VH-VL binders against 7-cyano-7-deazaguanine synthase (queC). Designs and how they scored, part 2

Target 1, 227 residues: 7-cyano-7-deazaguanine synthase (queC), of Persephonella marina (c0qst3)
Amino acid sequence: MKQSSSIIILVSGGMDSAALLWLAKKEFDKVYAVSFDYGQKHRVELDFAKKLTEEAGVEEHFIAEVPHLKGIKGSALTDRSVEIPSEEYPEGPPVTTVPMRNLNFLSIAASFADIYEIENIGIGVHSVDSPYPDCRAEFVSAAEAAINASSVMVAKKKNRITVYTPFLGMTKTDVLRIGLELGVPYEKTYSCYRGTIPPCGECATCRQRIEAFRSVGLEDPWFKKER

## First folded at step 9 (VH-VL; from m5 with heavy chain S104W)

Design n4
Fold by ESMFold2, fold request of step 14:
Structure n4 (fold): chain C 227 residues (1-227), chain A 124 residues (1-124), chain B 108 residues (1-108)
Amino acid sequence: as target 1 above (227 residues)
Amino acid sequence: QVQLVQSGAEVKKPGASVKVSCKASGFSFSSGYYMAWVRQAPGQGLEWMGFINPSGGSTWYAQKFQGRVTMTRDTSTSTVYMELSSLRSEDTAVYYCARGLYDWEGSHTPFDYWGQGTLVTVSS
Amino acid sequence: EIVLTQSPDFQSVTPKEKVTITCQASQSIGEYLLWYQQKPDQSPKLLIKYASQSFSGVPSRFSGSGSGTDFTLTINSLEAEDAATYYCQQYYSLPPWTFGGGTKVEIK
């Protein structure tokens, strides 16, 4: 039941990572954050991530560059020739899939954890049957095993590294309820995959966010009806 | 050719509301451009009021105008609107609409095309 | 909120002379600065973006320079039609994207 005194969390500026950030601030003594610049069309998310970590009061917020993901074609998030879809996710991994995104991210976060001797790496995955293969429980378990096998901190018998996934098995709506109870400032979060400011309201991520708010009887702060 | 054509001048009494329109042509309203509103009091500089993404209708208002300003759009007529309520004499200004595109890689060009301006006079 | 301070407020210049206008930011904004020209009874027109990149159709006599906190708009040989008020604007990170107070340039 006891959590370690320190955690590094992956912060994207979105709803789920914001809820994780606020939860971590209540559960851990020292909270670090890492965000990734991989040439995504919605890079404005990094500005929102910085604002969120400032408000939460993290120990440090690292920005890790992963430009090699930009060189891989075929994802709507990184390839200008591939359009961001407006439709829901009707089948398998969508065109917004960046190959092995979370494997890259967790390995980089693990490097920070190893150097700073941080016992926990937090990631805001919340769906067992996610459209993204690297957001599933089986991936997380495999990544944790690989991290511990390569960790200098573990080799020195200091502690193991835990991949902290408190939202696994929850819906977007469940995570939103937790964040509302924690006081997450959702007006300062950003979800749009098209990278527009203000958000587009048409991409699958914008629509999922709007629906989650409606499911709890609220309006999305970005899309409030005229009074 | 990109053009932004605004509605005509208005005279209002204190406490009233004003709604200014901005009709866009020469670009797609669904292409990811935002539309901003900027005002300029007589003999004064420029003051940003907020902007709207016409695609989904999301808005971001300057803190000074929160609670008094509402921005809306009509995609069928390619028109955006700005409504300012509870008018005071200090709201006398020329109100401009402008277009911009936010792209973090430095291709962002806020306010590249402007409307002709709409004079709103608030007098008793 | 990032404050932009322009200098001078006013400048009267004979034709063909060089005009220099400065804009100082209250914190570093990289090169995320715009310059506008506004003639009487007209809307602003974009001249320079990203501190030094000329907007389409802008005469070559207009140039911008600077980075960080200190920026300059230069008109290398003033023409009669250049009499106007000039504004800088920063667009660093998220809104608000604030304007400078303006610099009025007149001929003579």
Scores: ipSAE 0.252, ipTM 0.692, lowest interface PAE 4.8, mean pLDDT 85
Fold by OpenDDE, fold request of step 14:
Structure n4 (fold): chain C 227 residues (1-227), chain A 124 residues (1-124), chain B 108 residues (1-108)
Amino acid sequence: as target 1 above (227 residues)
Amino acid sequence: QVQLVQSGAEVKKPGASVKVSCKASGFSFSSGYYMAWVRQAPGQGLEWMGFINPSGGSTWYAQKFQGRVTMTRDTSTSTVYMELSSLRSEDTAVYYCARGLYDWEGSHTPFDYWGQGTLVTVSS
Amino acid sequence: EIVLTQSPDFQSVTPKEKVTITCQASQSIGEYLLWYQQKPDQSPKLLIKYASQSFSGVPSRFSGSGSGTDFTLTINSLEAEDAATYYCQQYYSLPPWTFGGGTKVEIK
């Protein structure tokens, strides 16, 4: 049975956030979504996010513009002069890191949560040892603490906002299995960091996605011979 | 200069398959491009069939052609292919390959260069 | 899908006259609109991108305008070589990036 509670989900249009969205629809009574325009090269993901949220049937889908992140230099996602590599991510923060991205995203999501009196914020982080610092368990704990310390709702109602991370500690393949069981339309998801239509198949996220599907005995919908 | 050169005209019977090729020159498949196939029935307008990314081979087919169309590429020869199966008389058309551009800022621009077209006639 | 409606379907024009072709979208597409020229037995050629930006090599007599739902292709001082069918295409958001029905321009 669904929980008599509400959640706002961070939705990018990618495969992980799609799984999170479908899981949230199963587990929670009211589901909201928020996506971010932060000058990312793969901005097309927002179009996928809109389609996914529409199909899932969320209460409301917020599009948050984050202009200050558009000015961040050095990141392959936001800096035109920095190319997205055709390689797997090495150990350590990759060049595709946008500093403090998820902290900004959670802060914005928390603002909506506060105003709409939503007690859960869902984010699709799934690796404890992620090369991204803002995808780790330590970050999640710190972010949740900061959100609760800064929330007007929490101060007034004496409740708590929870950062919901159901995939923490899982592999991308594990998350995919969950999504498949839930009936996620993966052909309507987009994971490519280069933003090409159709996906490039060369960036780390494309490769990881392809491998995840292979691991479960399937072909990536984007890269299968017949559709 | 950018050129797209397609294979020659085809005559097929209903139920058969046709495979059209499009050889690209003057640009690299890894330079931020995607290829499209567009057809035009005699005396009719333009109809989009699908996209292929030559770099990784990913495809996006129009709903109308899903299950019947297969787009592939050979990076060694800079050639893309479109195969259409279970041909019908209604598939009689000129088939075009066309180049789209990704500007690396999240925008796409279709279609700046086109092949010369390939007439496919489906007749019993 | 987004539907593009062109007007008129056919136009017979005297050389040196001004030609106006319109394209109306079923919803707002910003400036994500293209114009193509297709002459008989030839492939389409790109004329205008982003509603008003001329493609390389396109004569100055061709111009595009509009945003949102209403767009116009203008040919100032029609030349005999401009006899062709003109198509608009939208590429707003995700595919399908649909075409208009076309406008055939003939020379009187």
Scores: ipSAE 0.846, ipTM 0.918, lowest interface PAE 0.5, mean pLDDT 93
Fold by OpenDDE, look of step 9:
Structure n4 (fold): chain C 227 residues (1-227), chain A 124 residues (1-124), chain B 108 residues (1-108)
Amino acid sequence: as target 1 above (227 residues)
Amino acid sequence: QVQLVQSGAEVKKPGASVKVSCKASGFSFSSGYYMAWVRQAPGQGLEWMGFINPSGGSTWYAQKFQGRVTMTRDTSTSTVYMELSSLRSEDTAVYYCARGLYDWEGSHTPFDYWGQGTLVTVSS
Amino acid sequence: EIVLTQSPDFQSVTPKEKVTITCQASQSIGEYLLWYQQKPDQSPKLLIKYASQSFSGVPSRFSGSGSGTDFTLTINSLEAEDAATYYCQQYYSLPPWTFGGGTKVEIK
């Protein structure tokens, strides 16, 4: 049943955020979307995000520029001199980490939430023990607290902004199953961190995506064998 | 020196399939490259058919050819293939493979090198 | 999809004359435009990338300009060997990366 509320969804163009977007459309009356240009090598994901949000029928899709993250060195996602590896993620934070990325994203999304009087912010984090600190449950709780403490809307209306994390504690495969049930057009999603068209199939996110599809007995739409 | 060498001319009947090969040399099938197929009907312009990333094998086909075209690669021989099925007379064209590159700076550059072309004639 | 319209379709030019070919996009594509040269019975050859950057080995008489929706390929002082069909192509967003209809340049 749809909630009589609004939500703004962080949409990257990837498979997880696509599932989130479709879920939000099912659960909420009004869905807004925000995507971020932070100098990522896979900026092409924004083009996918635009198509996904259009197909989903969001109220409005915001593209936020995050120029200070473009200057972040050392991250394979933003530093042109650092190569995105063709390996799985290590146990610790991978080289693809952009420090404080999701905190920045949530902060920006919260700004829109305040202005548009949206009480829910959706983010597609799913791993409790993610190698990315800003994808963990502890981060989400802290971020939500900070958002509520800083919100003009909350101060005036005495309401609350909720960070909606429906996939928290789930595996990528679980998220994929949900998306499949919802009818997410995964062929219109893009997860490659290298930004190549078509996707490279070698980076961690490509591999994880491919494996997720395999685990449910499907082939990734990008990598399916036609024969 | 970058070279793309395609297979020879084909004559096919309507309803048949054709598989054209494109052997690449002078560069590796890394994720930084993609191979495109472009066709040109006699006396007509250029028409994009699709992409394949030879590294992972991912493909992107033009909507017009969805369901009829299959692009594959053999990394061991540095060869990409384009198979077009259910051939029609309208499929008569010179088919080109072309290399595109991703410069890792967020930009793609199509298509800097081209094969010599493969004439496919579809006639009853 | 983005449509590229080239003009003119055909041009007969005297050697040493200046040739101008235009390509208009149905929407802004920034500088993500290519120019190709295709001679009869040959494969296309890349001339210009990013609207104005010459590809390696391209003679200096070839130049590209423009941004947004209007682009121009210029051949300064046409040579006999420049008889060919020229195509623009956009690669601004997601595929399809469409081609213009082509401009055939003949030597008068």
Scores: ipSAE 0.805, ipTM 0.906, lowest interface PAE 0.6, mean pLDDT 93
Fold by OpenDDE, fold request of step 14:
Order: sequence, then structure tokens, then C-alpha cells
Structure n4 (fold): chain C 227 residues (1-227), chain A 124 residues (1-124), chain B 108 residues (1-108)
Amino acid sequence: as target 1 above (227 residues)
Amino acid sequence: QVQLVQSGAEVKKPGASVKVSCKASGFSFSSGYYMAWVRQAPGQGLEWMGFINPSGGSTWYAQKFQGRVTMTRDTSTSTVYMELSSLRSEDTAVYYCARGLYDWEGSHTPFDYWGQGTLVTVSS
Amino acid sequence: EIVLTQSPDFQSVTPKEKVTITCQASQSIGEYLLWYQQKPDQSPKLLIKYASQSFSGVPSRFSGSGSGTDFTLTINSLEAEDAATYYCQQYYSLPPWTFGGGTKVEIK
């Protein structure tokens, strides 16, 4: 049951956004994609995003430059003086936090949605109790309200922009299962926060990815032992 | 000083497997490096086979060798390995290991140091 | 994949003369190009990275230039020890990071 609607998906090149992209292609008639260059160390993910969107067949893939986030200090993702740790995320916000990142991303995506008259914005957040505040359900609700309140399209057409979050409340493993069922080419996804080719296997996102695959009885395509 | 020392020459029959080693010294596997294997058939150019990240062991193989090549590492001995199976006469070549550099700013620089090469001869 | 075409395939040059080798990419690769030197029965050695940056220990007579699709390796005043095959390699975006076919330089 495909929706007669359009959606713009936030695509990073990672495993979660890849699952979202494939799900969107299944559920929506027209799929757009937006990726962000915000000075992240793992900007190589953008190259993966381009490959994924090409393979998925999106209407258009936007690359948005977010230079003001490049100046954010203290985050391991954007500050070159702060190393990406070789550990799991703590209960609190990790050093990889970029304040208000997803709010900025959604705002930019909403600008495209407004101009292109897209009524859905997809983001691959999947944890209600995430250590990142901008990955929580409360954030999504607030962001959606702000987007609708600020949209020229919504004001004129009296329609609504929906923030599509199909993975809210799910684990990374749950999202992986969905992606596997959809046929996501996970060998073409990249989740490493260090940006090394091949991935480092030591950062939190690498470890979480590896564990997710193990949980479903598979090996991460990047870390297969057998030929 | 940085050194990559490879194992000795090999002679194999068609259908067999070969495993070449490359011992690294003068740097740490966790210091922002990745390793590559490149081969060169007699009188021919250079051909990339794949990458391995020695820290976590992740690999990226060239399409041509997928299913036949396996790259591994031993962090305790700072050694990387390349195993090629189902050998053919066309696999006769000098095989090189090489070091690539990650500058931790999103850039990769291949390949600043190379092993001495390992001749693998495949003949009936 | 990105294809690199080197020209010429072979050069025979008198010592102290200038040598020019070109590498053309099938698409724009910015400045993500390397040059290697390989002498007979030796492993390749890195000469130039990012199209124009000399690697440590490389003699000043070697220089690289170009961006986009057209690149040049120049040997100013060829020495006898420079007899070798030279390769370009691109590392633009994701692998494969392909090599050119090589240019063999011999001394007259």
C-alpha cells in the first residue's frame, strides 16, 4: 500500500538512514534525500550516501552545507582536537554530541520540503530514551510543530508537514531486521565516526553496528571472517 | 623507521591457495593507518586488491577478487596477511603490501611505504 | 570506475633534459592524485600526493601539477638514477583507487 505522497529523507550513509531510505521507497511515491556536510570527521559517509541514494533511485539528492556547525568545539565529531573514543556511549550525552544538530538538519530539510511541496520529512531516530535529546520523541513533536508553524506551504495550502519517524522506540537491531527484510545493501553503508576506510571497529557506532549484526546471527559485512 | 617485510616467494599449482604475510614495524596499527595489497603481473602495471584496517580488521576487497581473497591481521605481531584461493596462471605476479595514512581530518593518503614484494608463481 | 590514461607509454631521454608525463582522468578527481616511481625489481615509491605535494625525501627536480582531469609529472633535469616506470593513482571518493598504465622512462 504505497502512499500517494512525497517524502524527503535525511540520509547520512549509515545503516539506520539506509533502512529508512529503503522503507521510504516502499511506502512513498516520490522520495527525496538530503545529506549534510557539517565538518564531521567522518564526512566520507557522504560518499556512501550518494551511492545509496543512487542505488535506491531518489528524485533528487541534496547536499546541504552547514558551516556554522563546523565551528562547534568540544564535540569529537567536529573538533579536531578531540578524539573519537574507543568505547561505548555512556548514559549521558557522549563526546560525539553536536548540540541541536538534528534540529538544524530538520529545519534545513523542511526548507526543501516547503519549496518542493513535500509533506513528509523522514528521520531515522530510533531511541525514545536516547542520550541525545534531539533523538527523542519529545524533540520530534516539538520540531514538527515548529516546522508547521513556520512553513509558507502550510500557511497557503492549509496542509501539514509530517515528521516521519518509523523507528521510534526500536533498537538498532530492530531497525536492522527491517532493513534486512527490505533488502538494504548494508555492505554499502558506513557507520564509523572516525571516517577511516575501512571502518575502525573501535568507536561506539562501529561497536553498536557489529553487535546489531551479531544479534541477528550475522557478521557485519565490513568485518566478515570468511571468504 | 617504517618497514614492511613480506614473506618469501611461493610456487603453487592451479586451484591451490597462497597466503602472503607482511610484517610492519616503525609504527602502530592504531596510529591512523590502513594496509593495502597491490599486485603486479610480469611486465604489467599495478593492480589494487583491497584494504584492511589493522585496528579492527575490517576489509574492503576489489570486485575482481571478491570471494577469492581474504585479508587478516595479527595485532600481537603487527602482521597482515593476504590469502588468495583458487589460483590461476593469471595470478602469477609480485604481490605488495603497502601502508596508507589517515590524517584524522577525513583524508586518506595512499601509499607512502611498500613491502619488498612477494613473487607468487602459479604453474602446472 | 575512474580510468587514468598516462602518456606517453615510453620515453627515451638524454640526461639533464626535462621529462613530462601526463595523466588524464575519465572524470574530475580534484587534486586526489598520486605519482609513484618504480625502478626495475623494486617496489613503488611515492613521489607526489594531492597532485602537487612532494613526499618527504623526494628530490626537488620532481614536481606535480594539475587538477580536475589533467595532471602532469615533471622531472626537471633528468638524472641517470631516474630511469624507472612512473604511475599515477587516483583516490577520489570511494575505492577502487585506480592506477594509470605507467610511463617507462629510459636514459639515452
Scores: ipSAE 0.842, ipTM 0.915, lowest interface PAE 0.5, mean pLDDT 93

